# Designs tried in a protein design chat: VH-VL binders against UPF0166 protein aq_448. Part 5

Target 1, 96 residues: UPF0166 protein aq_448, of Aquifex aeolicus (o66756)
Amino acid sequence: MKEVLMRIYSSKEENLEDYINKLFEGGIRGAVVLQGIAGFGKGREFHSEEIEVLSYELPVVIEVVEDREKLLNFLKENRETFKNCYITFERVKVWE

## First folded at step 22 (VH-VL)

Design w1 (from t4 with heavy chain Y50E)
Fold by ESMFold2, fold request of step 23:
Structure w1 (fold): chain C 96 residues (1-96), chain A 120 residues (1-120), chain B 107 residues (1-107)
Amino acid sequence: as target 1 above (96 residues)
Amino acid sequence: EVQLVESGGGLVQPGRSLRLSCAASGFTFSDYYMHWVRQAPGKGLEWVSEISWSGSDIDYADSVKGRFTISRDNAKKSLYLQMNSLRAEDTALYYCAREYDFWSGYFDYWGQGTTVTVSS
Amino acid sequence: EIVLTQSPATLSLSPGERATLSCRASQSVSKYLAWYQQKPGQAPRLLIYDASNRATGIPARFSGSGSGTDFTLTISSLEPEDFAVYYCQQSYDYPWTFGQGTRLEIK
């Protein structure tokens, strides 16, 4: 089977709970949210937990490993939710 | 309407180089993996090369590895194949092909092809 | 490298008849098998993807079946425009490979 690792690059201010709810409602088998220590995006504005700024701007990455077809169909069905997200896909081999 | 138009084919001597181009229109070029597939005269189809959305991941058939270089320019909506050290067995009609979506493994649109003839 | 063997090499039939084309893989390719039609002087046209799904705009008379190593393309009632060469193609493992083709010709 073709399995992929999907990474959604986001921040806590970018409706993280809505993203997780959509993944759950869409029948995705699992998701992990990884907290970034620091980062910057297209605007090149740094966000870091070591700076006394609002913590909801810290970067997060949502990781999902799932069937290729299921993930692509999920994104198509939820296009408006994820249209501005930076999303990457990697081919993976899942150990049974 | 999706269109793929190849160009740059011709007659060249063995050991020479040739560069093929494929102009894309009617779709968001940067959203698709692109491929070259060739067909020798009177023969079947042979996959040659693939290139990812951004151009960061590239793969080749063993028969052309080290001699051919695939590239793309998303701003110009163009796919390229640089063919060096050409051999007689590279003689074929070269097609530009679009993969339907990430790792789908099938080509939903093809160009008309451009002919490469390698002969002394 | 996964070898796809198509049979028969040539199939001679008349319009209105049923055509059955076979593709056998040297190892399992799961469902990752596509079928293409190619007429002389034209690029291949996608007919079937993932073994059994018709591509957009492909008439219902074309159907695909199979999984693993044995795959079949069926044309239920041949039309004059269906006489062409048909290729199967796998995308389970690199390099992606095509079968050698089945020529469907008018009797």
Scores: ipSAE 0.216, ipTM 0.758, lowest interface PAE 3.7, mean pLDDT 88
Fold by ESMFold2, fold request of step 23:
Structure w1 (fold): chain C 96 residues (1-96), chain A 120 residues (1-120), chain B 107 residues (1-107)
Amino acid sequence: as target 1 above (96 residues)
Amino acid sequence: EVQLVESGGGLVQPGRSLRLSCAASGFTFSDYYMHWVRQAPGKGLEWVSEISWSGSDIDYADSVKGRFTISRDNAKKSLYLQMNSLRAEDTALYYCAREYDFWSGYFDYWGQGTTVTVSS
Amino acid sequence: EIVLTQSPATLSLSPGERATLSCRASQSVSKYLAWYQQKPGQAPRLLIYDASNRATGIPARFSGSGSGTDFTLTISSLEPEDFAVYYCQQSYDYPWTFGQGTRLEIK
């Protein structure tokens, strides 16, 4: 199988619940949400735990490892949900 | 309608250079990995090179590494192959080919090819 | 580098017959094997991808099978337009490679 690691770069303010629900409903094997300590993106506004500890502006990354075809088709079927997300793909070797 | 049109082939002497072009139309060019595949006269197909969506990830066949450079211009919907230090063994019909999707590994559309002849 | 060996080199058959073309890989390529048809003066045409899936617009008489190292393209009842050269191609590992071709010619 060709497996890929997808990363969705987002923040808590972007209604993370909806992204996770779509992934679950779409039959994706699993997803992990990683909390960023600090970062910046479009507009170059700096965000960090020191300043924004109780804010939804802190960066998150959603990681998914899944079959290439399944994941690409999922994104096509859910274009409206993810259209403004920064998304990257990497080839991976899944052990076992 | 998807269309790929190659140009820039010709007759050159060994050691010289040529630059091939491929004009794409009928699809969102920047969404696809693009490839060059060649076919020597009377012979089979040989993959030459690939280039990613943005041009940041590039691979070559060992036979052309260090001599050929693939590039793309997404604004012009064009793919290029700069061929330096040409050898007689580079004589072939060169095809521009589109990969279906990320890492699928098959080519769903091909151009008609442009002929490169290296002879002195 | 993965070598694909096609057999036979030439297959001479008549319209209406069944053609069976083989492709053997030097190591496993899982399901990542495609078949192309090439007629004289034309670019290759994708027939089969991922070993067994027909590409868009390919007639049902074309079928592919196999996995790992041994793959087969079958044409169930040959039509006059099917006489061409056929190539297999693997996309399991770089560099991507093609078989040397099988020429299917009219008896």
Scores: ipSAE 0.063, ipTM 0.723, lowest interface PAE 5.0, mean pLDDT 87
Fold by ESMFold2, look of step 22:
Structure w1 (fold): chain C 96 residues (1-96), chain A 120 residues (1-120), chain B 107 residues (1-107)
Amino acid sequence: as target 1 above (96 residues)
Amino acid sequence: EVQLVESGGGLVQPGRSLRLSCAASGFTFSDYYMHWVRQAPGKGLEWVSEISWSGSDIDYADSVKGRFTISRDNAKKSLYLQMNSLRAEDTALYYCAREYDFWSGYFDYWGQGTTVTVSS
Amino acid sequence: EIVLTQSPATLSLSPGERATLSCRASQSVSKYLAWYQQKPGQAPRLLIYDASNRATGIPARFSGSGSGTDFTLTISSLEPEDFAVYYCQQSYDYPWTFGQGTRLEIK
């Protein structure tokens, strides 16, 4: 079995709920959202807890560990949702 | 139409260097892991090296580690293999190959190859 | 390193016959086994991926089967253009390796 770790770099404001809903509805094994305390992206605007009074623009990373074929097929079927996301993949070994 | 065209092969003395190129067209080059695979005269196929989408993840067969360097230029849609300290056993036809999908493990398109001959 | 052993080394058959080519892995490679055809002076051509899936444009007479350590490529009715060398290749674990080839020749 080939397993991969996918990371989706986002923010609480940038369609986070839609991404999580799509992952859940798509049968993805599981997802963890990690909250960043500061960061910046393409716009190079710095976001931090001290700047974001509601914390909705703070960076988050959605992590998914899933079968390679299943995850890649999921993303292809949901291209419209994820086409502008910054997404990385890593090969992983899952302890069974 | 997907095309891969290798160049840069030739006759070279042991210990010398060659740089191979592979020009890609007909697909989004930056979406694919790329590989070099070689075939010695009259022999089977041997995987040589791979390079990830951005070039941040690279691996080599043990027989070429420390001597060969794979690289890519996504803006030019080109794959490269710098071959240093060449040995007679590096004599082969070198293919540029495209991996179908991230970590799919099979090569859906191959170039025609470029011949490297290492002889004194 | 996972060693792939192909048998027979040479298979002599006539057009219209059924060819059966075997590939045995030194350890399980799950389904991660591909088959390639190589004609003289040409690059390898992907036939089968993930043990049993035909690649785009590959005729239905080519089929693959097996999992784990034992894999088979079958050509149901040989055409003149099918006489070539066939390689299996695993991608379960690095380094990816190829079998030594089976030469399918005209009897």
Scores: ipSAE 0.258, ipTM 0.775, lowest interface PAE 3.5, mean pLDDT 88
Fold by ESMFold2, fold request of step 23:
Structure w1 (fold): chain C 96 residues (1-96), chain A 120 residues (1-120), chain B 107 residues (1-107)
Amino acid sequence: as target 1 above (96 residues)
Amino acid sequence: EVQLVESGGGLVQPGRSLRLSCAASGFTFSDYYMHWVRQAPGKGLEWVSEISWSGSDIDYADSVKGRFTISRDNAKKSLYLQMNSLRAEDTALYYCAREYDFWSGYFDYWGQGTTVTVSS
Amino acid sequence: EIVLTQSPATLSLSPGERATLSCRASQSVSKYLAWYQQKPGQAPRLLIYDASNRATGIPARFSGSGSGTDFTLTISSLEPEDFAVYYCQQSYDYPWTFGQGTRLEIK
């Protein structure tokens, strides 16, 4: 089986709950949300716990390990939800 | 209309170098893994090398490791194969091939190839 | 590396007959087996991917089956344009490898 690690780079202000709900409803094996303590992206604005005052725009990364075919088909079926996301893929070997 | 056009083949002496090019058009080149596949005269197909979208993941057949270098220029929509220390066994028609989808493992478009002949 | 052995080396048949081409892998490649057709002076053409799925534009007379180590390409009723060399290819493990080919020729 070919399995991949997908990372979705997002923030808590973005549509995070919709992403997680779509992954769950789509039968994806599992997802982990990792909270970043600082970061910046497309706008080159620096965001951190010490800097965020009125917005909850802390960086997060959603990680998924899943069958390649299943994951790519899921993203195609949910294109509108994920069309503007920054997403990376890596090939992985799952132990056992 | 997807097109892949190889160039840069020719007759060279053993131990010399040659650089192949593949010009891509009709698709978003940077969205695809690209490969080189070769075919010796009258023989079957041999996978040579793979390169990822950005060039960050590269693999080679054992027969060419250390001698061949695959690269790409996404701005120019071009794939390259630098072939050093050429041997008679490298004589083949070299194809540029597009992998259908990330890690799908099959090639949906091929060029017509460019011939490399290594002979004294 | 995974060796793919195709049989027979040459298959001589007439139009309208059924062709059965075999590909045997030295170890399991799961479903990750593709079939290509190559005519003289032309690049290979993808026929079948993932053992049994027809590529876009491939006629229904072409079908693939198998998994693990034993794979079959079947052409149900040969057309004149089907006489060519056929290759199987695995992508289960690097290096990706091709079979040595089966030449399907007109009797």
Scores: ipSAE 0.181, ipTM 0.747, lowest interface PAE 3.9, mean pLDDT 88
Fold by OpenDDE, last read:
Structure w1 (fold): chain C 96 residues (1-96), chain A 120 residues (1-120), chain B 107 residues (1-107)
Amino acid sequence: as target 1 above (96 residues)
Amino acid sequence: EVQLVESGGGLVQPGRSLRLSCAASGFTFSDYYMHWVRQAPGKGLEWVSEISWSGSDIDYADSVKGRFTISRDNAKKSLYLQMNSLRAEDTALYYCAREYDFWSGYFDYWGQGTTVTVSS
Amino acid sequence: EIVLTQSPATLSLSPGERATLSCRASQSVSKYLAWYQQKPGQAPRLLIYDASNRATGIPARFSGSGSGTDFTLTISSLEPEDFAVYYCQQSYDYPWTFGQGTRLEIK
């Protein structure tokens, strides 16, 4: 079955816990938080372990694989939480 | 107004190649998945190929895998179908079609089609 | 692949009559079923998406119903322009597939 991979680009400090909690409470099958070594966003500010005093501004990606209908409904119900997030989508095949 | 205009069809012998084009207008081309769907004479519709917004995700019907190549040029608002090793069973009217959105999987706009005839 | 079987192959009716077209899937496609109308010499036109939603500009006499494996397209009162071939299409899983079509002809 073709599922959807959703990636939420954020940082360790920026509402990360809220995003994960919403995904969990929304019954999403799973989510993985990946912490980047370095990166930059729309503001073109570079963040890395070397530059940052603390790890709060390090780039983070939340990955979710879910059924498209469930994911779409979840996002519709949680528009306020994710309205300012940079999110990408891909169609993916799940090993069944 | 959304428009899709196919071209490149013709008569070819088996084993030959043909390249179809689809010119899009009236919408932001790069925001949509695009598809090729064909219809053999007097027959039904058959999905042929799909391409994502940037072309990073592509899929084909088993009947054309290894022989057909779908591509797009978003700057030119164009969709292409390179057809190699053509067979008689590839004879059909070829439509380019727009998928409504990422979540839907249905085709809301179609071109007029271009005819491909493979015959010895 | 998911096979869609439409019935009947041909439906002969008169203007003003009710038309009922069936589309059956070999496995569940949830709500991901669309209906298209194709007139001679024309490209298909989207009628219904997600099993029951009318596409933009589609008259109210067209309606879709069903979920899972059994779907129905109904035309409450046929107009002369409704006589055409109708196809169902699933977008639940790859490859996308169409039914073989139902030809709605004038009696």
Scores: ipSAE 0.687, ipTM 0.907, lowest interface PAE 0.8, mean pLDDT 94

Design w1 (from t4 with heavy chain Y50E)
Fold by OpenDDE, look of step 22:
Structure w1 (fold): chain C 96 residues (1-96), chain A 120 residues (1-120), chain B 107 residues (1-107)
Amino acid sequence: as target 1 above (96 residues)
Amino acid sequence: EVQLVESGGGLVQPGRSLRLSCAASGFTFSDYYMHWVRQAPGKGLEWVSEISWSGSDIDYADSVKGRFTISRDNAKKSLYLQMNSLRAEDTALYYCAREYDFWSGYFDYWGQGTTVTVSS
Amino acid sequence: EIVLTQSPATLSLSPGERATLSCRASQSVSKYLAWYQQKPGQAPRLLIYDASNRATGIPARFSGSGSGTDFTLTISSLEPEDFAVYYCQQSYDYPWTFGQGTRLEIK
């Protein structure tokens, strides 16, 4: 079965811990948090290490690879948690 | 109205190449996975290839792998199929098809097809 | 690859009758099964997706059921325009595959 790569775009100051906990509790096989060095969101406010004093608002991307059915069900059950998140999907091949 | 219009079909000899095109309209092309599906004369349907929204995810049927190349130009709302080393068994009506939803993967819109005939 | 076997190969019925078409998968495809209708000289048309969901614009007389390996397309009361070839298709695993088709012809 084809897996899906889900990317959740957020920031360090946003509900990052809650997102990770929900993914873990939901039985998602794994999640990786990537920190960007610069970026901008819906408000087109630019964030970077040069601008941010403590870099707490730097872009963060949570990457998840999971089977599509499980992921879909997970998102349905956790709609409220991720309602304000910018999320993208990509169908991917997994090599084990 | 969603429309898919294939072109580029024709008669070619074995070993030759052909490039199919599919012009999309009536929807946001870049929001959908696109596919090629073929149908040999009087036969059933055979999935040939798929391409993701940006082209980062591509798959082929084993029967065409290494010979066919799928690509897309989202700015032109176009899907392509470069067919090299054509064989007689590649003779078919070639459909471009839109995938309904990447969560499920079904084809909700099809073009009229373009005919490819490979014969010596 | 996952092989889809449709039965019967040909189904002869009259308008107003109930049609039952079967599609069997060589292994479980969960709910990832679609049905298409193809009339002569036309492209296939999506009827059912996810085993039981009617596509947009599909009449209520068409219904799909099943999960895993056994699926059924039912036409409750055949209309003259329903006589065509019907294909099932799985999108559970690559390569995506189609059944060989059932031809629904008028008796």
Scores: ipSAE 0.465, ipTM 0.861, lowest interface PAE 1.3, mean pLDDT 93
Fold by OpenDDE, fold request of step 23:
Structure w1 (fold): chain C 96 residues (1-96), chain A 120 residues (1-120), chain B 107 residues (1-107)
Amino acid sequence: as target 1 above (96 residues)
Amino acid sequence: EVQLVESGGGLVQPGRSLRLSCAASGFTFSDYYMHWVRQAPGKGLEWVSEISWSGSDIDYADSVKGRFTISRDNAKKSLYLQMNSLRAEDTALYYCAREYDFWSGYFDYWGQGTTVTVSS
Amino acid sequence: EIVLTQSPATLSLSPGERATLSCRASQSVSKYLAWYQQKPGQAPRLLIYDASNRATGIPARFSGSGSGTDFTLTISSLEPEDFAVYYCQQSYDYPWTFGQGTRLEIK
């Protein structure tokens, strides 16, 4: 079975918790939240530990590895939640 | 209209190299996974290689791994297959094929193919 | 790799008859099974995807069924243009593989 690695690019804003909750409630097998030390997005606004006093605007990547069918169905059912997210996909093999 | 046009086939001796090209039109090339599938004379279909949207994800059949290299140029809407160390068993009609979408794994459009013949 | 075995190798029928083609996988491929039609001198054409969905422009006489390891392509009433070679293909796991094909010829 071919799994998919989904990366959701976001920040430490309140929407982050909502994304994780949706993934959990949707039965996604797992998710990891990675905090970046620096970065910029479409708005070309740079965020870093040096600039951000409270680090709420630091870049965050949510990584998910899941079966492609399950992931696709999840995204279809949660379009509204993730409609403004920057998301990438990659096919991966899982070593078991 | 979606079109895929292969080129670069020919007659070569074993051990030689050949580079195939596929020119795409009628769709946003960079939005699709692309594949090479070959068919030996009078035989069935064999998947050869695939490449993701930007080329970051590539895979090969074991029969060609280490000898063939798939690549793409999205600006030119072109797919390539560099074939090195060619063998007689590589003789086939080589199709360029588009994958329907990232989630599917099936091919909705095919070119007419380009013939590769490896013979002494 | 997942091996797909098609049967029969050759099927001889007349226009108007019902054709039933089989594709069996060495292991489960879930619903990730496609069917292609290839006429002489032409590239393959996608007929069925996800085991039972007709591709765009495919006539209603073509239907696919099955899941897991056993799949069937049915042509309810053969038209003269349906005589060709048919291939199944799995997209469950790498490498993608095809069946060896069934040749549907006119009796």
Scores: ipSAE 0.642, ipTM 0.899, lowest interface PAE 0.8, mean pLDDT 94
Fold by OpenDDE, last read:
Structure w1 (fold): chain C 96 residues (1-96), chain A 120 residues (1-120), chain B 107 residues (1-107)
Amino acid sequence: as target 1 above (96 residues)
Amino acid sequence: EVQLVESGGGLVQPGRSLRLSCAASGFTFSDYYMHWVRQAPGKGLEWVSEISWSGSDIDYADSVKGRFTISRDNAKKSLYLQMNSLRAEDTALYYCAREYDFWSGYFDYWGQGTTVTVSS
Amino acid sequence: EIVLTQSPATLSLSPGERATLSCRASQSVSKYLAWYQQKPGQAPRLLIYDASNRATGIPARFSGSGSGTDFTLTISSLEPEDFAVYYCQQSYDYPWTFGQGTRLEIK
């Protein structure tokens, strides 16, 4: 078994809907969007619910559990969409 | 050119410790999972241990779990295997091997190995 | 662990002949099966991955087939440099395991 947990780091303001749509259209088995209460990215600007009035700049993590090969093929086919994303991979065991 | 060079092998008595090293060159070391695979004299291949890019993900064969510790120094492009409580059955040629892609299980480059002999 | 059993233990053939090597898994490994070649005094060399894909630089005379539990490595026409030990290896589940090897020798 080669299931992988993929995390896509982003924000609520930028391309979130597009990312989810691409994952859905790509046949990915599932995706969950998690909103962070605080964080910072490459620009090192700090964002939090306390600071942000509209919360559009809050950190967002998209989590996906899927077959490794399927994920890699998906990313290859969608390079332009995700080229600037910070993406991590971690092996996972799915409880059966 | 991708190159892996093992060192640190030798003759030791049972119960002793030994530390193997693998020097990598010719590729971006931190981009690859690394493995140790051993081969007893005249025998087949046995996977020993695996380590991810940063070392956050590690696994061992049951035969060495609790006794061996795999680690890496990406700045030095080096892979290590700390071998404690050595047994006679640990006698083997130890290869460091590069995994083609994470969790692929494909070992596309191997060193020439370093020999470990455990004997009284 | 998943046990891989290779057969035959030794295969004696002549250059130009066809070689067929078998690898059987104790449980399904899907397509996650690789083949390696090891010559005397050398490290193993990856030949086939994902059951049927040739690794970079591997001659076309090498081919792999199979899925699930039964796999085959075929060398269509043996060259003198092909006489070596061949190992199968599964990467379906930990621990990664190898077959015991098939020795391909000159008849």
Scores: ipSAE 0.197, ipTM 0.807, lowest interface PAE 2.9, mean pLDDT 92
Fold by ESMFold2, last read:
Structure w1 (fold): chain C 96 residues (1-96), chain A 120 residues (1-120), chain B 107 residues (1-107)
Amino acid sequence: as target 1 above (96 residues)
Amino acid sequence: EVQLVESGGGLVQPGRSLRLSCAASGFTFSDYYMHWVRQAPGKGLEWVSEISWSGSDIDYADSVKGRFTISRDNAKKSLYLQMNSLRAEDTALYYCAREYDFWSGYFDYWGQGTTVTVSS
Amino acid sequence: EIVLTQSPATLSLSPGERATLSCRASQSVSKYLAWYQQKPGQAPRLLIYDASNRATGIPARFSGSGSGTDFTLTISSLEPEDFAVYYCQQSYDYPWTFGQGTRLEIK
């Protein structure tokens, strides 16, 4: 099968729980949230654990490995939730 | 209307170089993986190369790897194929092709092709 | 790389008849098999993708079936414009490969 790695670039100040709930309810195989220790986005404001008073501004990445068609259909069915997210796809070979 | 127009073909001697171009119109060029596919005279189709949206991911058929270079210019909506060290077996009609969707692997629009003939 | 073998090499039929074209893969390609039509002097035209889905604007007389290693393109009632060469193509694994073609000619 064609499988892809999807990354959703977000932060804790965004509605992260809604993203995870949508993925779970949409039947997505699984998701992992990785917490970044530093980063910056389009505003070019630098964030890191060493300078953040609250952790809400720290970057997170949601990673999903899933079938290409299933994931693309999921995003189409949930466009309002994810329309403004920065999302990347990468081709992967799952060893098994 | 989606259009792909190839150019730059011709007759060349073995060992020489040739650069093909493909002009795209009628769609957002930068949203699509683009490909070259060739067809030797009287023969079937052979996939040659692909290039990603930004040009950061590129792949080649083994028969052309190290000799051909695919590139794109999204501002000019153009796809290119630089063909070096040409051989007689590179003689073919070269098509510019659009991949339908991310990693779908099939081609929904093709140009009419440009002919490359490599002979002494 | 995955080899696609088409059969027959040439199929001679009359308008109104049913055409059945075969494509066999050297290893499973799941559903990731496309069919193209190519008329003389023209570029290929996508007919079927993912084994059984008709591309936009393709008449209902064209249908695809199969999965794994064995695939079939069926033209239920041949029209004069259907006499052409047909290619299958897999998109399961790199490199993308094409079958050698089946020539559908008028009897």
Scores: ipSAE 0.082, ipTM 0.728, lowest interface PAE 4.6, mean pLDDT 87
Fold by ESMFold2, last read:
Structure w1 (fold): chain C 96 residues (1-96), chain A 120 residues (1-120), chain B 107 residues (1-107)
Amino acid sequence: as target 1 above (96 residues)
Amino acid sequence: EVQLVESGGGLVQPGRSLRLSCAASGFTFSDYYMHWVRQAPGKGLEWVSEISWSGSDIDYADSVKGRFTISRDNAKKSLYLQMNSLRAEDTALYYCAREYDFWSGYFDYWGQGTTVTVSS
Amino acid sequence: EIVLTQSPATLSLSPGERATLSCRASQSVSKYLAWYQQKPGQAPRLLIYDASNRATGIPARFSGSGSGTDFTLTISSLEPEDFAVYYCQQSYDYPWTFGQGTRLEIK
C-alpha cells in the first residue's frame, strides 16, 4: 500500500476544530496535532510561547498518515476548507 | 484539452549539450509531477527523470544522474531537461509526461516527443 | 531495480480473436502495474492502472488482472485498431520501469 504523511501547517485558532472535524467526518483513520513552540510563515511575523500564549497564533501542525488515494480524494472533496492551508506530503513506510 | 508539446531535439556530437522544453496547456501545470521518458529507436520505454509540483523534489534514472538536470517554470507552464555530456546511448525520442497525481506512478498524458540523436 | 518481463514478444492474431498478454515482475509490485498501448508514430496511451482499472475512455474489451509478480492484459475481441505494441510499467519502487513490450500484429 502507498501511504503518505500529510502535514497541515496552521495556528492554534478556532478553525483547528473545523479541520479536525472534517478529517474525522471524512473517514481519515487518524490525526495528531503538534503544537509548535515558535515559528513564522509568509508574513515573516514571529510567534512564540512567550508572546502568543494568550492568543491562538502559536503554530500547529496537523499530521495524518493515510492511504495516498484516500487522502488526496479527501482533500479534493474538501477543497474549500483547506484551500488556504500550507500542506506538505511525504512518502512513508508504515511498520504495522 | 490537455496538451504537452516537446521541442529542442536535434543532432549533436557526443560530449555536447542540448536543452529540451515541454510546453503544457489545458490543465493547472503546477498541480502535477512531471516526467521525462525516452524511447531509443526500435526499443522500449525508459523513465528518465521526475520533478515535483514546486521543483523541490527531483529524481533521475542512474543512467543520466550527474549529466541531466530537470527543471520547471510554473509561471510559464514549462518543463525542461538540460542534457550535458551526451552519449550515443542517449539517442532517443524524449517524451514529456504528466503523472496522474502524487506518487501514482503512471502517466495519463504524454507529448508527441522530440528526437535527440547523438552521433559522431 | 525491478525488471518487468513481457511475454510473448510477438503475438500474431486476427481481428475478433482474444489476446492475452503477460507481464512478470522480478519482485512483488503489489497492484502498482499499468498498461500502455503504443501505435506506430504515436505516444503511449494509458490503458490500465493499478493492475485492473481502466483509464478514462478505454473500451470495455480491455481488462487487466493480477497482483504481486504476475499480471495479464486481456483484449476480449480484437479490433483492427488494437494491433500495436503494449507495455507494462510498475510504480511500486524507484526507478519506475517498463517491460520490453509485446507486439500484437495481424496474423
Scores: ipSAE 0.081, ipTM 0.728, lowest interface PAE 4.9, mean pLDDT 87

